# VH-VL binders against o97563, part 26

Target 1, 195 residues: o97563
Amino acid sequence: CSCAPAHPQQHVCHSALAIRAKISSEKVVPASTDPADPQKMIRYEIKQIKMFKGFEKVNDIQYIYTPFDSSLCGVKLEANSQKRYLLTGQILSDGKVFVHLCNYIEPWENLSFLQRESLNHHYHLNCGCQITTCYAVPCTISAPNECLWTDWLLERKLYGYQAQHYVCMKHVDGSCSWYQGRLPLRKEFVDIIQP
Key: E = the ipSAE of ESMFold2; O = the ipSAE of OpenDDE; V2 = 0.75 times the mean of E and O plus 0.25 times the DockQ between their complexes.

## First folded at step 22 (VH-VL; framework fv_tixagevimab)

Design t1 (at its last look DockQ between E and O 0.53; V2 from the best seeds 0.72)
Fold by OpenDDE, look of step 22:
Structure t1 (fold): chain C 195 residues (1-195), chain A 117 residues (1-117), chain B 109 residues (1-109)
Amino acid sequence: as target 1 above (195 residues)
Amino acid sequence: QMQLVQSGPEVKKPGTSVKVSCKASGFTFTSSAVQWVRQARGQRLEWIGWIIVDLGNTNYAQKFQERVTITRDMSTSTAYMELSSLRSEDTAVYYCARYDEGAFDYWGQGTMVTVSS
Amino acid sequence: EIVLTQSPGTLSLSPGERATLSCRASQDVDSYYLAWYQQKPGQAPRLLIYGASSRATGIPDRFSGSGSGTDFTLTISRLEPEDFAVYYCQQYTLSPPYTFGQGTKVEIK
């Protein structure tokens, strides 16, 4: 399983839902009702604590589904514990909530101050901005509504300083720029030097 | 459960400094912010400043800019407020409060600081 | 800085009556960052409402908040004996300082 790197903001924007939840139990279930289909899923029973995105699509989530096999990007969560997760995912045509390794899934305790704040206030309001991952130099802006994400380029990890402490925010004129999470309650934009 | 426990009362002479502690428990301290507020007897709440814990960034009210220092120790989940050059007017109860998801929802019990000659 | 002005200064009511407290801001405040607190003598402030209208955990449903822009209201639908206290609003919308109102004292008639 391989995934394209994405900023947490992009993960939230591209997901149908984002919730904070505990995992109550897990069960292996068939992927379909077709007996000829040997594929399996893990069904997690969850206790939803808070919903950040997806209000218009689902009210309360009781179960989430993931592939059984890691090769199919199945996720392993700790069931029957007090551990809280941020879960992002999609809603399948049959109404099931689906998550996989390429979704942004993190223990709640691992989230930064700005990330927690942004789940409530910033991310969903700035999905009009494009966050472009810089893989190599040169990395340049191609549109005014674009922010360059350089964590991989500069820190060689997926979730570096920008992932933890920056939000790409849209201005009145439609352009976007990084908001530094130094003060969550006002816009302090920073100029990102082109790599 | 979630709580903030502050250090005990202080009696100080004018010109000295006081450092009040605020120990957090029951939540992820590193993902929060902490504000400090004081209240003189019979007076309104007065904002002093705050700190974002994971970054250590601070901001102070102009009135205290030159005399206050807010810090945090993430290893002990403790925030601190130090006020120097104490004056009689600084006599008040000092409160810490944590910020999470749009609210200062938990407050310390308060620390009485008395400044007298 | 944003100045919050609360009114009235003192509200004298009897148990069972409705209390309406006002908090007016000198400039627009993002409702997400407007809170109400209750404070009783000798105690720390207690969060009642955040985000202008969201009730904090454990707060009775007789407490409600509303408003936007520059005008915010805390309502206590039916006063209980334990509700007689001082109430503060706080904004943290703009750059610091995160100012408080001067408070409204709800006292028993």
Scores: ipSAE 0.876, ipTM 0.924, lowest interface PAE 0.5, mean pLDDT 93
Fold by ESMFold2, look of step 22:
Structure t1 (fold): chain C 195 residues (1-195), chain A 117 residues (1-117), chain B 109 residues (1-109)
Amino acid sequence: as target 1 above (195 residues)
Amino acid sequence: QMQLVQSGPEVKKPGTSVKVSCKASGFTFTSSAVQWVRQARGQRLEWIGWIIVDLGNTNYAQKFQERVTITRDMSTSTAYMELSSLRSEDTAVYYCARYDEGAFDYWGQGTMVTVSS
Amino acid sequence: EIVLTQSPGTLSLSPGERATLSCRASQDVDSYYLAWYQQKPGQAPRLLIYGASSRATGIPDRFSGSGSGTDFTLTISRLEPEDFAVYYCQQYTLSPPYTFGQGTKVEIK
């Protein structure tokens, strides 16, 4: 199982839903009604605590589904636990909420201040911005609405400092730039990577 | 139970400093922010400043900029506010409040600071 | 800095009456960062409303908030004896400093 890199903001923007939930129980179920289909899924019963995105599609989510097989990107969540998760995912054509390893899934307690604030008030407001992954120099913007995601380049991490502490915000002129919520962007990132 | 417990009352002479503590329990301290607010008797609430706990970044009201330092200790889940060069008009009750997900939902009980000669 | 002006300064009413408190900002405030607090003598402020209109946990539904831009309102639909207190609005938009209104005292007639 391999995943294309995406900033947490991109995950929220591209997912059908984003919620905070606890996992009540799990059950292995068939993936389809076809008795010849050997595929299995894990159905997690959840207790939704808060929905950040997806209000127009669903109200309260009772079940989420993931492949049983880890080779098909199934995700293991702690059931019957007080552990709170941020879950992002999609809604399948049959209405099932689907989650896998390539979604943005984190224990809630691992999220930074800015990630929590942005889930509530910034990520969804700024989906018009483009976040472009930098793998090597040179890395320059090609459009005014573009923020350069440099965690891999500078830290060799999928989720580094920009993933944890920055949101790409759209300005009135249609341009986008990185902000740390309540603070000016650090000069090193602005001067070196982005004008 | 989620709570903020502040240090006890202080009586100080003009020109000295005071450091008030605000200990958090029952919630995730590292992903929150803490504001400090004061209120003199019969007066309105006055914002002093705040700290974003994980980043350690602070902002202060201009009035306090040169006299206040807000810090935190993540190992003890405690925020601190130190006000220096105390004057009699600094006599007030000082409150801390935690920020999470758009709200200052938990407030400390308040710390009375009295500045008198 | 953003100045919040509350009106009236004092509101004298009887239990059972409707209270309407105003908070006006000197410039636009993102409603997400607008809160209302209740404060009784000798007590810390208590959060009533955040995001201009969302009730905090444990706050009775007789309290409601509304408004956007520069004009915000707290309404208490039917005053109870415990509601006689001072009420403050606060803004904490992305550009510090964060500021409070001067308060509205709701007192028993």
Scores: ipSAE 0.699, ipTM 0.851, lowest interface PAE 1.1, mean pLDDT 89
ESMFold2 (binder alone), look of step 22: mean pLDDT 91; pTM 0.929

Design t2 (at its last read DockQ between E and O 0.50; V2 from the best seeds 0.76)
Fold by ESMFold2, fold request of step 24:
Parts: C-alpha cells; sequence; structure tokens
Structure t2 (fold): chain C 195 residues (1-195), chain A 117 residues (1-117), chain B 109 residues (1-109)
C-alpha cells in the first residue's frame, strides 16, 4: 500500500467527508453482491460525534467500510473503545462510506490546536489554495495561491511541524499563505521556503 | 470532569508583581488555548491576553503589553499570568478560560487580586 | 480593535416574557468568533452561545443566538427566574485583541 503525500488540508479538501467518531463494532462482509467476487471488507459501526465536512451528502453515518486486507490499503480501527478518531473518506457509487490507509485518519487526541480549529473553520474554507510538496532546494511558488509544504525537506517527515501547525489561507486579494496561530495575516514573499 | 482551578486571592503592594495560576484537569491541555480576563468591581469584562498552548504563541491587549506575561507548563497542565508594576487600578478578579473548537467553554473560579498601600 | 456595543444597557422584564439583547460590532466579525455569556454576581461568566448561534452544552433551548456581520442578537424566548443576570458578547477574530461588550443587565420588573 503506497500513498501520495498530502497535507492534512488537502486530505480534507479532497475527501467527501470528515468526521469525529468512535468505533462501536466491526464485521467482515463481502465486498460486493457478486458471488464470484472473493474480496472482503470490514464494516465498522460508528458513533458519529461531529461532522466537519459532508453535510450535503449525508446527515449521520452509521457504517464505514475498508478493505479487509491491509495489502489493499485496509485500515484497522480500535472497536468497542472510547477512542475518538478523525476520519476522512469517500462515498462509493453504491452509497457506502469508504476509508483506507491513504486517507487522513488520526486519533483525535493526537491533533494539534491548529488542526482542531482548522477542521472546524479553516480547511474546507480554503480549498482554493494550492499546497505543493517541496522535496529539494530550490523550491519556489509558481502561482499566487500556492503554499510550499516543506515538512519533508526540513524534517524528513510526512507530517511535520507545518502539517501540524499551519493552514494555507486565502487572502482577500486571492493569494494564499501559511497561517499559524492568531497572528495578523500578511502577504508573504518567500521564494524558497516558508516557516 | 473538566475544570480550571485558579490560585488563591492575593494582596499586593503597588510596584510589585503577581502571578496567577490556572490548572487544567479532565481535558487535553496541549490542544487548547487559554485566555485571561479581568473584572474590577462593578465593571465590564476586560480581555488581557491569551496563549495557544502547544505553540506557545501569545497575544496581549495593548494596555497590558509592557506589563503582562502569559506562560504555560505543559507537564503540569497549568497556565500562568504575571502582571508587573502593580497599581491600585489593577485590583480586580482575574479569570482564565480555555478555548476549544470555537468556544471559551470552561472558566476558572476567579482570583481576587487586591493592590493597596 | 473591534468595539462591541450592547443594547439596551438594562432590560426590565417579567418572567415569561421574551428578551432580545443586541451586540453591534464596529467592524464585520466572522460569526464563528462571536460568543454570548451570562454572569451572576460573584460567579465566573457562563458560556451560552458560541459561533453566534450554537448553544453550549447544558444551555436550555430557550436561549438562541443569531446575526452576522456587525449585528448579533441573543434571544431568551421565555424568561425564567434564573435568567435575571448580566449578559456579555465577546469577539475573538483572527486579528487580536479580543473584546467584550459592556454588558446588558436583565432584571425582574
Amino acid sequence: as target 1 above (195 residues)
Amino acid sequence: QMQLVQSGPEVKKPGTSVKVSCKASGFTFTSSAVQWVRQARGQRLEWIGWIIVDLGNTNYAQKFQERVTITRDMSTSTAYMELSSLRSEDTAVYYCARYDEGAFDYWGQGTMVTVSS
Amino acid sequence: EIVLTQSPGTLSLSPGERATLSCRASQSVDSYYLAWYQQKPGQAPRLLIYGASSRATGIPDRFSGSGSGTDFTLTISRLEPEDFAVYYCQQYSLSPPYTFGQGTKVEIK
């Protein structure tokens, strides 16, 4: 299972839904009604606590699905637990809510202040901003609505300081820049690396 | 149970400093922010400043900028507000409140600070 | 800084009546960053409404908030005896400082 890198903001923007939930139970089910299809899924029964994105598609989610095999990017969630998860995912053509290892899935307790605030009021409002991964120097913006994601370059981590503590926010002039905390917004002129 | 417990009342002389503590329990302190607000007798609520706990970023009202320092200790889940160069007009009840997901939903009980000769 | 002006300063009503409290901002405020509190003598403020319209946990549904931009309203649909208190609005927009209105005292007629 291989995943393209994406900032948490991009995960939320590209997903059909984002929720906070507990996992009540799990059950192995067939992947389709086709008896010739040997593939299996795990169906998780969930208790939805809060929906951050997806209101236009669904009001309350009872079940989520993931591949049974981890080689097919199935994800194991702790069932019958007080553990709260941030879940992002897609809605399949048959209406099933689908999640996998390449979605952004985290214990809620692991999220930073900025991630929690941004799930509530920033990520989905700023999907017009572009986030571009920097792997090497030089790394420069190519559009005014672009933020450079430098966690890999600076920390050699997929989810480093910038993924945890920054959101790429759109200014009134249509440009985007990284925002951290409640500092005043300013237009950023950074040709190589952003904080 | 979620709560914020503040340090006890203080009586101070002008020109000294006071440091008020605000200890959190029953919630994840590191993913929150804490504001400090004061209220003199019969007066409105006055914002002093706040801290984002995991980042340590602070903002202060201009009136307090040169005299206030807000800090935290993540190992003890405690926020602090220190006000220096005290004067009689600083006599007030000082409150802390935690921020999470758009709301200041839990408030400390208040700390009375009295500044008199 | 954003100044919040509450009106009226004092609201004298009887139990069972509807109370309407106003909070006007000197500049536009994102509704997400607007809250209402109740405060009784000797007590800390109690959160009633956040995000301009969302009730805090444990707040009865007779309390509601509305508004956007510069005009925000707290409504108590049927006053109960315990609702006679001072009410404050607060804004905590992305550009500090955060500010409070001066308060509206709701008192029994």
Scores: ipSAE 0.789, ipTM 0.893, lowest interface PAE 0.8, mean pLDDT 89
Fold by OpenDDE, last read:
Structure t2 (fold): chain C 195 residues (1-195), chain A 117 residues (1-117), chain B 109 residues (1-109)
Amino acid sequence: as target 1 above (195 residues)
Amino acid sequence: QMQLVQSGPEVKKPGTSVKVSCKASGFTFTSSAVQWVRQARGQRLEWIGWIIVDLGNTNYAQKFQERVTITRDMSTSTAYMELSSLRSEDTAVYYCARYDEGAFDYWGQGTMVTVSS
Amino acid sequence: EIVLTQSPGTLSLSPGERATLSCRASQSVDSYYLAWYQQKPGQAPRLLIYGASSRATGIPDRFSGSGSGTDFTLTISRLEPEDFAVYYCQQYSLSPPYTFGQGTKVEIK
């Protein structure tokens, strides 16, 4: 399994849902009702603590599904523990909530201040911005509504300083730029703050 | 159980400094922020400043910018507020409060600081 | 800075009555960053409402918050004896300082 690196904001924006939850139990289940299908899934029973995204699509989530095999990007979560996770994922056509290794999944305790704040208020308001991952130099924006994500270039890790402490915010003029969570919001962001 | 426990009461002379501590427990301190607020007897709440714990960024009310320093120790989950050049008008109860997910939801019990000659 | 003005200064009511408290901002405030606190004598403030309209954990449903822009309201639908206290609003949007209102005292008639 291989995934394209993405900023947490992009993960949230591209996911159907984002929740905080505990994992109660796990069970191996068939991927389908077709007896000819040998594929297996892991079904996690969860206790949903909070939903950040997906209100209009699903209410209370009891189960989430992931591929059994890691080769298919299956996710291993700790069941029967007090560990809380941020889970992002998709909703399948049959209504099942699906998560895999390429989704943004993180222990809740590992999230930064701004990430917690942004899950509640910033990320979903700025999905009109494109966060472009810089893989090599040179790395330049192709449109004004882009933010360049340089964690890989500068830190050689998946989630670095920008992933933890930056939000890409859209200005009134349609352009986007990094908000570092340190400086007062510029006047250009008033429309976003007060829609 | 989430809680903030502040240091004990202080009696100080004018011109000296006081440093109040606020120890957090029951939650992830590093992913929170802490504000400091004071209240003189019979008076309104007055915002002093705050700190974002993981970054160490601070902002102070203009009234206190030259006299207050807010810090944090992530290893001990403790926030600090130091106020220098104390005056009698600084006599008040000082509160810390943690911020998480859009709210200052937990407050310390308060620390009485008395400035008297 | 954003100035929050609460009204009335004092509200004298009897148990069982409805209390309506106002918090007016000098400029527009993101409702996500507007909170209400209750403070009883000798105690620290207690969070009642955050995000202008969300009740904090453990807060009875007789407390409700509403409003947006510059006008916010805290409502106590039916006052209980333990509700007589001072109430503060706070904003922490945009840039610091995160100012408080001057408070409204709800006292027993």
Scores: ipSAE 0.903, ipTM 0.948, lowest interface PAE 0.5, mean pLDDT 94
ESMFold2, look of step 22: ipSAE 0.767; ipTM 0.883
ESMFold2 (binder alone), look of step 22: mean pLDDT 92; pTM 0.934
OpenDDE, look of step 22: ipSAE 0.880; ipTM 0.928
ESMFold2, look of step 23: ipSAE 0.666; ipTM 0.828
ESMFold2 (binder alone), look of step 23: mean pLDDT 91; pTM 0.934
OpenDDE, look of step 23: ipSAE 0.877; ipTM 0.929
ESMFold2, fold request of step 24: ipSAE 0.764, 0.715; ipTM 0.881, 0.850
ESMFold2 (binder alone), fold request of step 24: mean pLDDT 91, 91, 91; pTM 0.933, 0.935, 0.932
OpenDDE, fold request of step 24: ipSAE 0.893, 0.896, 0.886; ipTM 0.937, 0.941, 0.934
ESMFold2, last read: ipSAE 0.780, 0.700, 0.740; ipTM 0.890, 0.843, 0.872
ESMFold2 (binder alone), last read: mean pLDDT 91, 91, 92; pTM 0.932, 0.933, 0.939
OpenDDE, last read: ipSAE 0.895, 0.894; ipTM 0.940, 0.938

Design t3 (at its last look DockQ between E and O 0.51; V2 from the best seeds 0.67)
Fold by OpenDDE, look of step 22:
Structure t3 (fold): chain C 195 residues (1-195), chain A 117 residues (1-117), chain B 109 residues (1-109)
Amino acid sequence: as target 1 above (195 residues)
Amino acid sequence: QMQLVQSGPEVKKPGTSVKVSCKASGFTFTSSAVQWVRQARGQRLEWIGWIIVDLGNTNYAQKFQERVTITRDMSTSTAYMELSSLRSEDTAVYYCARYDEGAFDYWGQGTMVTVSS
Amino acid sequence: EIVLTQSPGTLSLSPGERATLSCRASQSVDSYYLAWYQQKPGQAPRLLIYGASSRATGIPDRFSGSGSGTDFTLTISRLEPEDFAVYYCQQYTWSPPYTFGQGTKVEIK
């Protein structure tokens, strides 16, 4: 399983839902009702604590589905635990909530202050901004509504300082720039430095 | 159970400093912020300042800018408020409160600081 | 700084009556960052309402918050004996300071 790196804001914006939940139990189930299809899924029973995105699509989520095999980007979550997760995912045509390794899934305790704040207030309001991942130099802005994400380039890790403490915020004029989470209640923009 | 437990009462002389502690438990301290508020006897709540725990960034009310220092120790889940150059007017109950998801939802029990000659 | 003015200063009512408390801001406040607290003598403030209209955990249904912009209201539908206290509003929308109102005392008539 290979995933394109994405900023947490992108994950939230590109997901149908974002929730905080505990995992109650797990069960292996067939992927379909077709006997000729040997594909399996893991069905997790969850206790939804809070929904950050997806209100208009689903009210309360009881089950989430993921591929059984890790090769198919199946996610392994801890069932029967008090551990809380941030879960992002999609809603399938049959109404099932689907998650995989390429979704932003993190233990709740691993989230930064700004990330927690942004789930409630910032991310979903700034999906009009494009966050571009910088893989190499040069990395340049191609549109005014674009923020350059340089965590991989500068820190060589998936989620660095910008992922933890920056939000790409849209201005009144339609342009976007990084908001540094020093003060969550006021837009403090930082200059975009092109690598 | 989530709670903030503050240090005990303090009696100080004018010109000295006081450092009040606020120990958090029952939640992820590193993902929160903490504000400090004081209240003199029979008076309104007065905002002192706050700190974002994971970054350590602080902001203070102008009134306290030169005398207050708010810090945190993430290893012990404890926030601190130090007020220097104490005056009689600083006599008050000092409260800490945690911020999470848009609310200061849990408060410490308060610490009485008495400044007298 | 944003100044919050609460009214009335004192509200004298009997148990069972409806209490309406006002908090007016000197400039527009994002409702997401407007809170109401209850404080009883000798106790720390207790969060009642956050986000202008969301009840905190464990807060009875008789407490409700409303408003936007510069005008916010805390309503106690039916006062209980334990509701007689001082109530504060706080804003934390803009850059600090995160100011409080001067408080409204709800006392028994």
Scores: ipSAE 0.871, ipTM 0.922, lowest interface PAE 0.5, mean pLDDT 93
Fold by ESMFold2, look of step 22:
Structure t3 (fold): chain C 195 residues (1-195), chain A 117 residues (1-117), chain B 109 residues (1-109)
Amino acid sequence: as target 1 above (195 residues)
Amino acid sequence: QMQLVQSGPEVKKPGTSVKVSCKASGFTFTSSAVQWVRQARGQRLEWIGWIIVDLGNTNYAQKFQERVTITRDMSTSTAYMELSSLRSEDTAVYYCARYDEGAFDYWGQGTMVTVSS
Amino acid sequence: EIVLTQSPGTLSLSPGERATLSCRASQSVDSYYLAWYQQKPGQAPRLLIYGASSRATGIPDRFSGSGSGTDFTLTISRLEPEDFAVYYCQQYTWSPPYTFGQGTKVEIK
């Protein structure tokens, strides 16, 4: 299973929901009511701790679903654990909450200060911004509402410094720029986009 | 069980410095921020500054900027506030408080710093 | 720097009465970054309200916060004996410095 890179902000913006939860148990269930459909899902029973996005769709989620097969992007979560997860996902047409490997899923304890703050207040308020992945130099904006995501280029990993510490923030004039909150912009980022 | 435990009372002479510690337990220290606030007897709360723990970024109120240094040690989950060139008007109780998810929800018990000849 | 001005300075009331405390900012404050604290003598401040209107864990429902922009209010619907204390507002928006109001003392009439 292969996923297009996306900044945590993009994951939140493109997901129907974002929650913090523990996983109570798991059960393998049929993927549909169609007896000709051999596909299976894992149903995770969860205890929702906090919802960051999705209030108008659902409250206090009890179950989430993921494909049984890892080749279909199924995700394995620790059940019967005190481990807290950030989960992003979608709501299927039948009302099931669906998550997969390409969603943003992290142990809560691994999130940075700025990620935790942004989940609570900033990511969902700035979905009018575009975040564009940079793979090579030169990398330049093509629209005023665009922020350039350079973690792949600078750090050779999916979730680097910008994913951990930056929000692409929409300004009153409709333009967007990286705003890390209380942190200065890193020098490496400035050198790439503003030679 | 989340708590912040501060170092004990200090009596200091003018012109010296003091370093107050704030040890965290029961939460992920590295993804939090810590503010420092003081209160002289009978006076209002006064913000000194704060630190974002994971990268060490600090900001200070202007009146303290030339005399205060806020640091942390991630291996011991401890924040520090050092105030130099002490004066009698620095006599106060000094508090630390943890920021997470929009709130300063846990406060240390306070450290009395007395500056006198 | 955003100045927070609390009013009144002292509020003398009896148990059972409604208390209304004001916090006014010198410029607009994102409500998410506004909090109210209670402080009793010899104690650290206690968080009551965060995000202008959300009660902290363990805070009774007689405490409520409201407001946006430059005008914020803490209301205690029916004062209990333990509510006589000093109350502070604080703002901590993205651009430090962060600031406190000067406090409102709620005392027994």
Scores: ipSAE 0.583, ipTM 0.795, lowest interface PAE 1.7, mean pLDDT 88
ESMFold2 (binder alone), look of step 22: mean pLDDT 91; pTM 0.921

Design t4 (at its last look DockQ between E and O 0.50; V2 from the best seeds 0.69)
Fold by ESMFold2, look of step 22:
Structure t4 (fold): chain C 195 residues (1-195), chain A 117 residues (1-117), chain B 109 residues (1-109)
Amino acid sequence: as target 1 above (195 residues)
Amino acid sequence: QMQLVQSGPEVKKPGTSVKVSCKASGFTFTSSAVQWVRQARGQRLEWIGWIIVDLGNTNYAQKFQERVTITRDMSTSTAYMELSSLRSEDTAVYYCARYDEGAFDYWGQGTMVTVSS
Amino acid sequence: EIVLTQSPGTLSLSPGERATLSCRASQSVDSYYLAWYQQKPGQAPRLLIYGASSRATGIPDRFSGSGSGTDFTLTISRLEPEDFAVYYCQQYTFSPPYTFGQGTKVEIK
């Protein structure tokens, strides 16, 4: 299973939902009602603690589904536990909430201060911004609403400093830049973004 | 059982310093922020500064910036506020409060600091 | 920096009456960063309302908040004896400092 890189903000913006939940139990179920379909899923029963995005589409989520097979990007979550998860995912055509390994899924306690604040008040409000992954230099803005995601370039790391501590924020004039209100912009980000 | 427990009252002479502690229990300290606020007798609440715990980033009100230092110790889940060059007008109750998800929801019990000659 | 002005300075009311407390900001405040606190003598402030309108855990439903921009209101629909206290608003927008209003004292008439 291989996943295209995406900043946590992109995950929230592109997902149908983002929630904090505990996992109550798990059960292996058929992937469909078709008896000829051999595919299986894991159905996790959850206790939703808070919804950050998706309230227009669903209210309180009781079950989430993931492929049984890890080669099909199934994700394993700790069931019957007090562990709290950030879950992002999609809603399938049959109404099932679907998550997989390529979604943004983290133990809640692993999230930084800025990620927790941004889940509550920033990520979903700034989906008009474009976040572009920088793989190599040169890497320059091609639109005013673009932020350059440089964690791979500068740290060789999928979820580095920008993923943990910054949000791409839209301004009144429609332009976007990395959030500076509570944290200073690091010099190396400025040199890459504004050569 | 989420709480913030502050150190006990202090009586100080002018020109000295005081360091107030604020110990957190029952919540994840590293993903929070802590503000420090004081209140002189009969006066309004006055913001001193705050610290974002995971990065250690601080901001202070301008009137305190040359005299205050806010720190934390993540291993003991404790925030500290040190105020130097004490004056009689610094006599106040000093509070810490935790920020989480848009709210300062837990406050310490307060630490009375008395500055007298 | 943002100055919060509360009015009235003192409300003298009887139990059972409605209290309406105002907090006016010198410039626009994101409602997400606006809170109300209750403080009784010798005690720490107690969070009542955050995000301008959300009640904190354990706060009775007689407390409600509203407003946006520069004008915010705390309402106590029917005063109880324990509600006679001083009330403060606070803003904590992106750019410090985070400021408090001067307080409104709610006292028994």
Scores: ipSAE 0.635, ipTM 0.823, lowest interface PAE 1.5, mean pLDDT 88
Fold by OpenDDE, look of step 22:
Order: structure tokens, then C-alpha cells, then sequence
Structure t4 (fold): chain C 195 residues (1-195), chain A 117 residues (1-117), chain B 109 residues (1-109)
């Protein structure tokens, strides 16, 4: 399983839903009703605590589905525990909520202050901004509504300082820039130097 | 259960400093912020300042800018408020409160600080 | 700074009556960052409403918040004996300070 790196904001924007939940139980189920299809899924029963995105699509989620095999990007969650997760995912055509390793799935206690704030107030409001992952130098802005994400270049990890403490926010003129999570209740933009 | 437990009452002389602690339990301290508020007897709540725990960034009311220092120890889940150059007017109950998801939802029990000669 | 002015200063009512408390801001406040607190003598403030209209955990249904912009209201539909206290609003919309109103005392008639 290989995933393209994405900022948490991108994950939320590109997901049909984002929720905080506990995992109650797990069960292996067939991927389909077709006996000729040997594919399996893991069905997790969850206790939804809060929904951040997806209100218009689903109210209360009881089950989430993931591939059984890790090769198919199946995700393993801890069932029968008090552990809370941030879960992002998609809604399949049959109404099932689907998650995999390429979704932003994180223990709730691992989230930064800004990330928690942004789930409620920032990410979903700024999906009009393009966050571009910088893989190499040079990395330049191609549009005014673009923020350059440099965690990989500077820190060689997926979720570095910008992922934890920055939000790409849209200005009135349609341009976007990084909001630094120093103060969550006002816009403080930081000019990111192009690599 | 989520709670904030503050240190005990303080009696101080003018010109000295006081440091009040606020120990958090029952939630992820590192993902929160903490504000400090005081209240003199029979008076309104007065905002002192706050700190974002994971970054350590602080902001203070102008009135306290030169005398207050808010800090946190993430290893012990404790926030601190130190007020220096104490005056009689600083006599008040001092409260800490945690911020999470748009609300200061849990408050400490308060710490009485008395400044008298 | 944003100044919050609460009214009335004192509200004298009987149990069972409806209480309406006002909090007016000197400039527009994001409703997401407007809160109401209850404080009883000798106790710490208790969060009642956050986001202008969301009840905090454990807060009875008789408490409700409304408003936007510069005008916010806390309503207690039917006063209970334990509701007689001082109520504060707080804003934390923009840069600090995160100011409080001066409070409204709800007292028994």
C-alpha cells in the first residue's frame, strides 16, 4: 500500500466524513455477496463521539469498513478499548463508510491544539485552497490560492510542523496563505519562503 | 474525570511574587490551552492571559503584561501563573480554565491570593 | 479590546419565571467564541453555553443561548431555585484580551 502524502487539511477536504469515535468491536465479513469474490473486509463497530464533516450525508455511523488485507491498504484499529480516533473516509455507493490506510486516521490524543481547533472551525472552510506538497527543490507557487507544504523537504516526515500547526486559509481576494497556529482565534498569516 | 486542581491559598507581602499552579487530569493536556482569570471580592471576572500548551505561546492582558508569566509543564500536565511586584489590588481569587474545541469548559477551584503588608 | 456589556445589572425574579439576559459587544463577535458562565457565591464559574448557543455537558435544557454579531442572549426558560446566581458572558473572537461582561445577578424576588 502506497499513499500520496497529504496535509491533514487536504485529508479532511477530500474525505466525505470526519468523525471522532471509539472502536467497539471488529468482525471479518465478505466484501460482497458474490460467492465467487473471495475478498474480505473488516467491519468495525464504532461509537461515534462527534462529527466534524459529513453531516449532510450521514447522521450516525455505526459501522466502518476497511480491507482485510494490508496490501489493499486495510487499517487496523484497536477494538474494545477506550481509545478515541479521528477517522476520515468515504461513503460507498451502498452507503457503507469506508476507511483505509491512506485516510487520515489518528489517535485523538495525538492531535495538536490547532488540529483540534481546525477540525471544528478551519479545515472545512478552506477547502478552496490548494496545498501543494513539495517533494524537491525548487517548489514554487503556481496559483494565488496555493500553499506550499514543506514538511517532507525540511523534516523528512509526513506530518511535521506545518501539518501540526499550520492551516492554509483563503483570503478575501481568493489567495491563500498559511495561518500559524500561535493564536487560534485570529488570523495570523505566515509567509512561507519558497524552497 | 476531567478536572483542574489548583494550588492552595497564598499570603504575600507587597513587592513579592506568587506562583499558582493548575494541574490537569482526565484529558490530553498537550492539546489544550489554559487561561487565567482572577476575581477580586465582589468584583467581575478579569482576564489575565492564556497559554497554548503544545506550543507554549502566551498572550497577556495589557494590564499584566509586565508582571505576569504563564508557563506550562507538559510532563506533569500543570500550568502556572506567576505574578510579580504584587500589590494590594492583586488580592483576588485566581482561576485557571482549560480550552478545548471552542470552550473554556473546565475550571479550577480557584486560589485565593492575599497581598497585605 | 472588545467590551461586553451585560444587562440588566440585576434581575429580580421568582422561581418558575423566565429569565432573559443580554450581552452586547462593542464590535462584532464570532458566535463560535461567545460563552456564558454561571457563578455562585464561593464557587468557580461554570460553563453554561459555548458557541453562543451550544449547551455544555450536563447543563439543563432550560438554559439556552442565542444571538450573533453584537447581541447575545442567555435564556432560562423556568428558573429553578439553584439558578439564582451571577451570570457572565465572555468573548474570545479576536486577539486577546478575552474579555468578560460585568455580570448579571439573578436574584430571588
Amino acid sequence: as target 1 above (195 residues)
Amino acid sequence: QMQLVQSGPEVKKPGTSVKVSCKASGFTFTSSAVQWVRQARGQRLEWIGWIIVDLGNTNYAQKFQERVTITRDMSTSTAYMELSSLRSEDTAVYYCARYDEGAFDYWGQGTMVTVSS
Amino acid sequence: EIVLTQSPGTLSLSPGERATLSCRASQSVDSYYLAWYQQKPGQAPRLLIYGASSRATGIPDRFSGSGSGTDFTLTISRLEPEDFAVYYCQQYTFSPPYTFGQGTKVEIK
Scores: ipSAE 0.874, ipTM 0.923, lowest interface PAE 0.5, mean pLDDT 93
ESMFold2 (binder alone), look of step 22: mean pLDDT 91; pTM 0.932

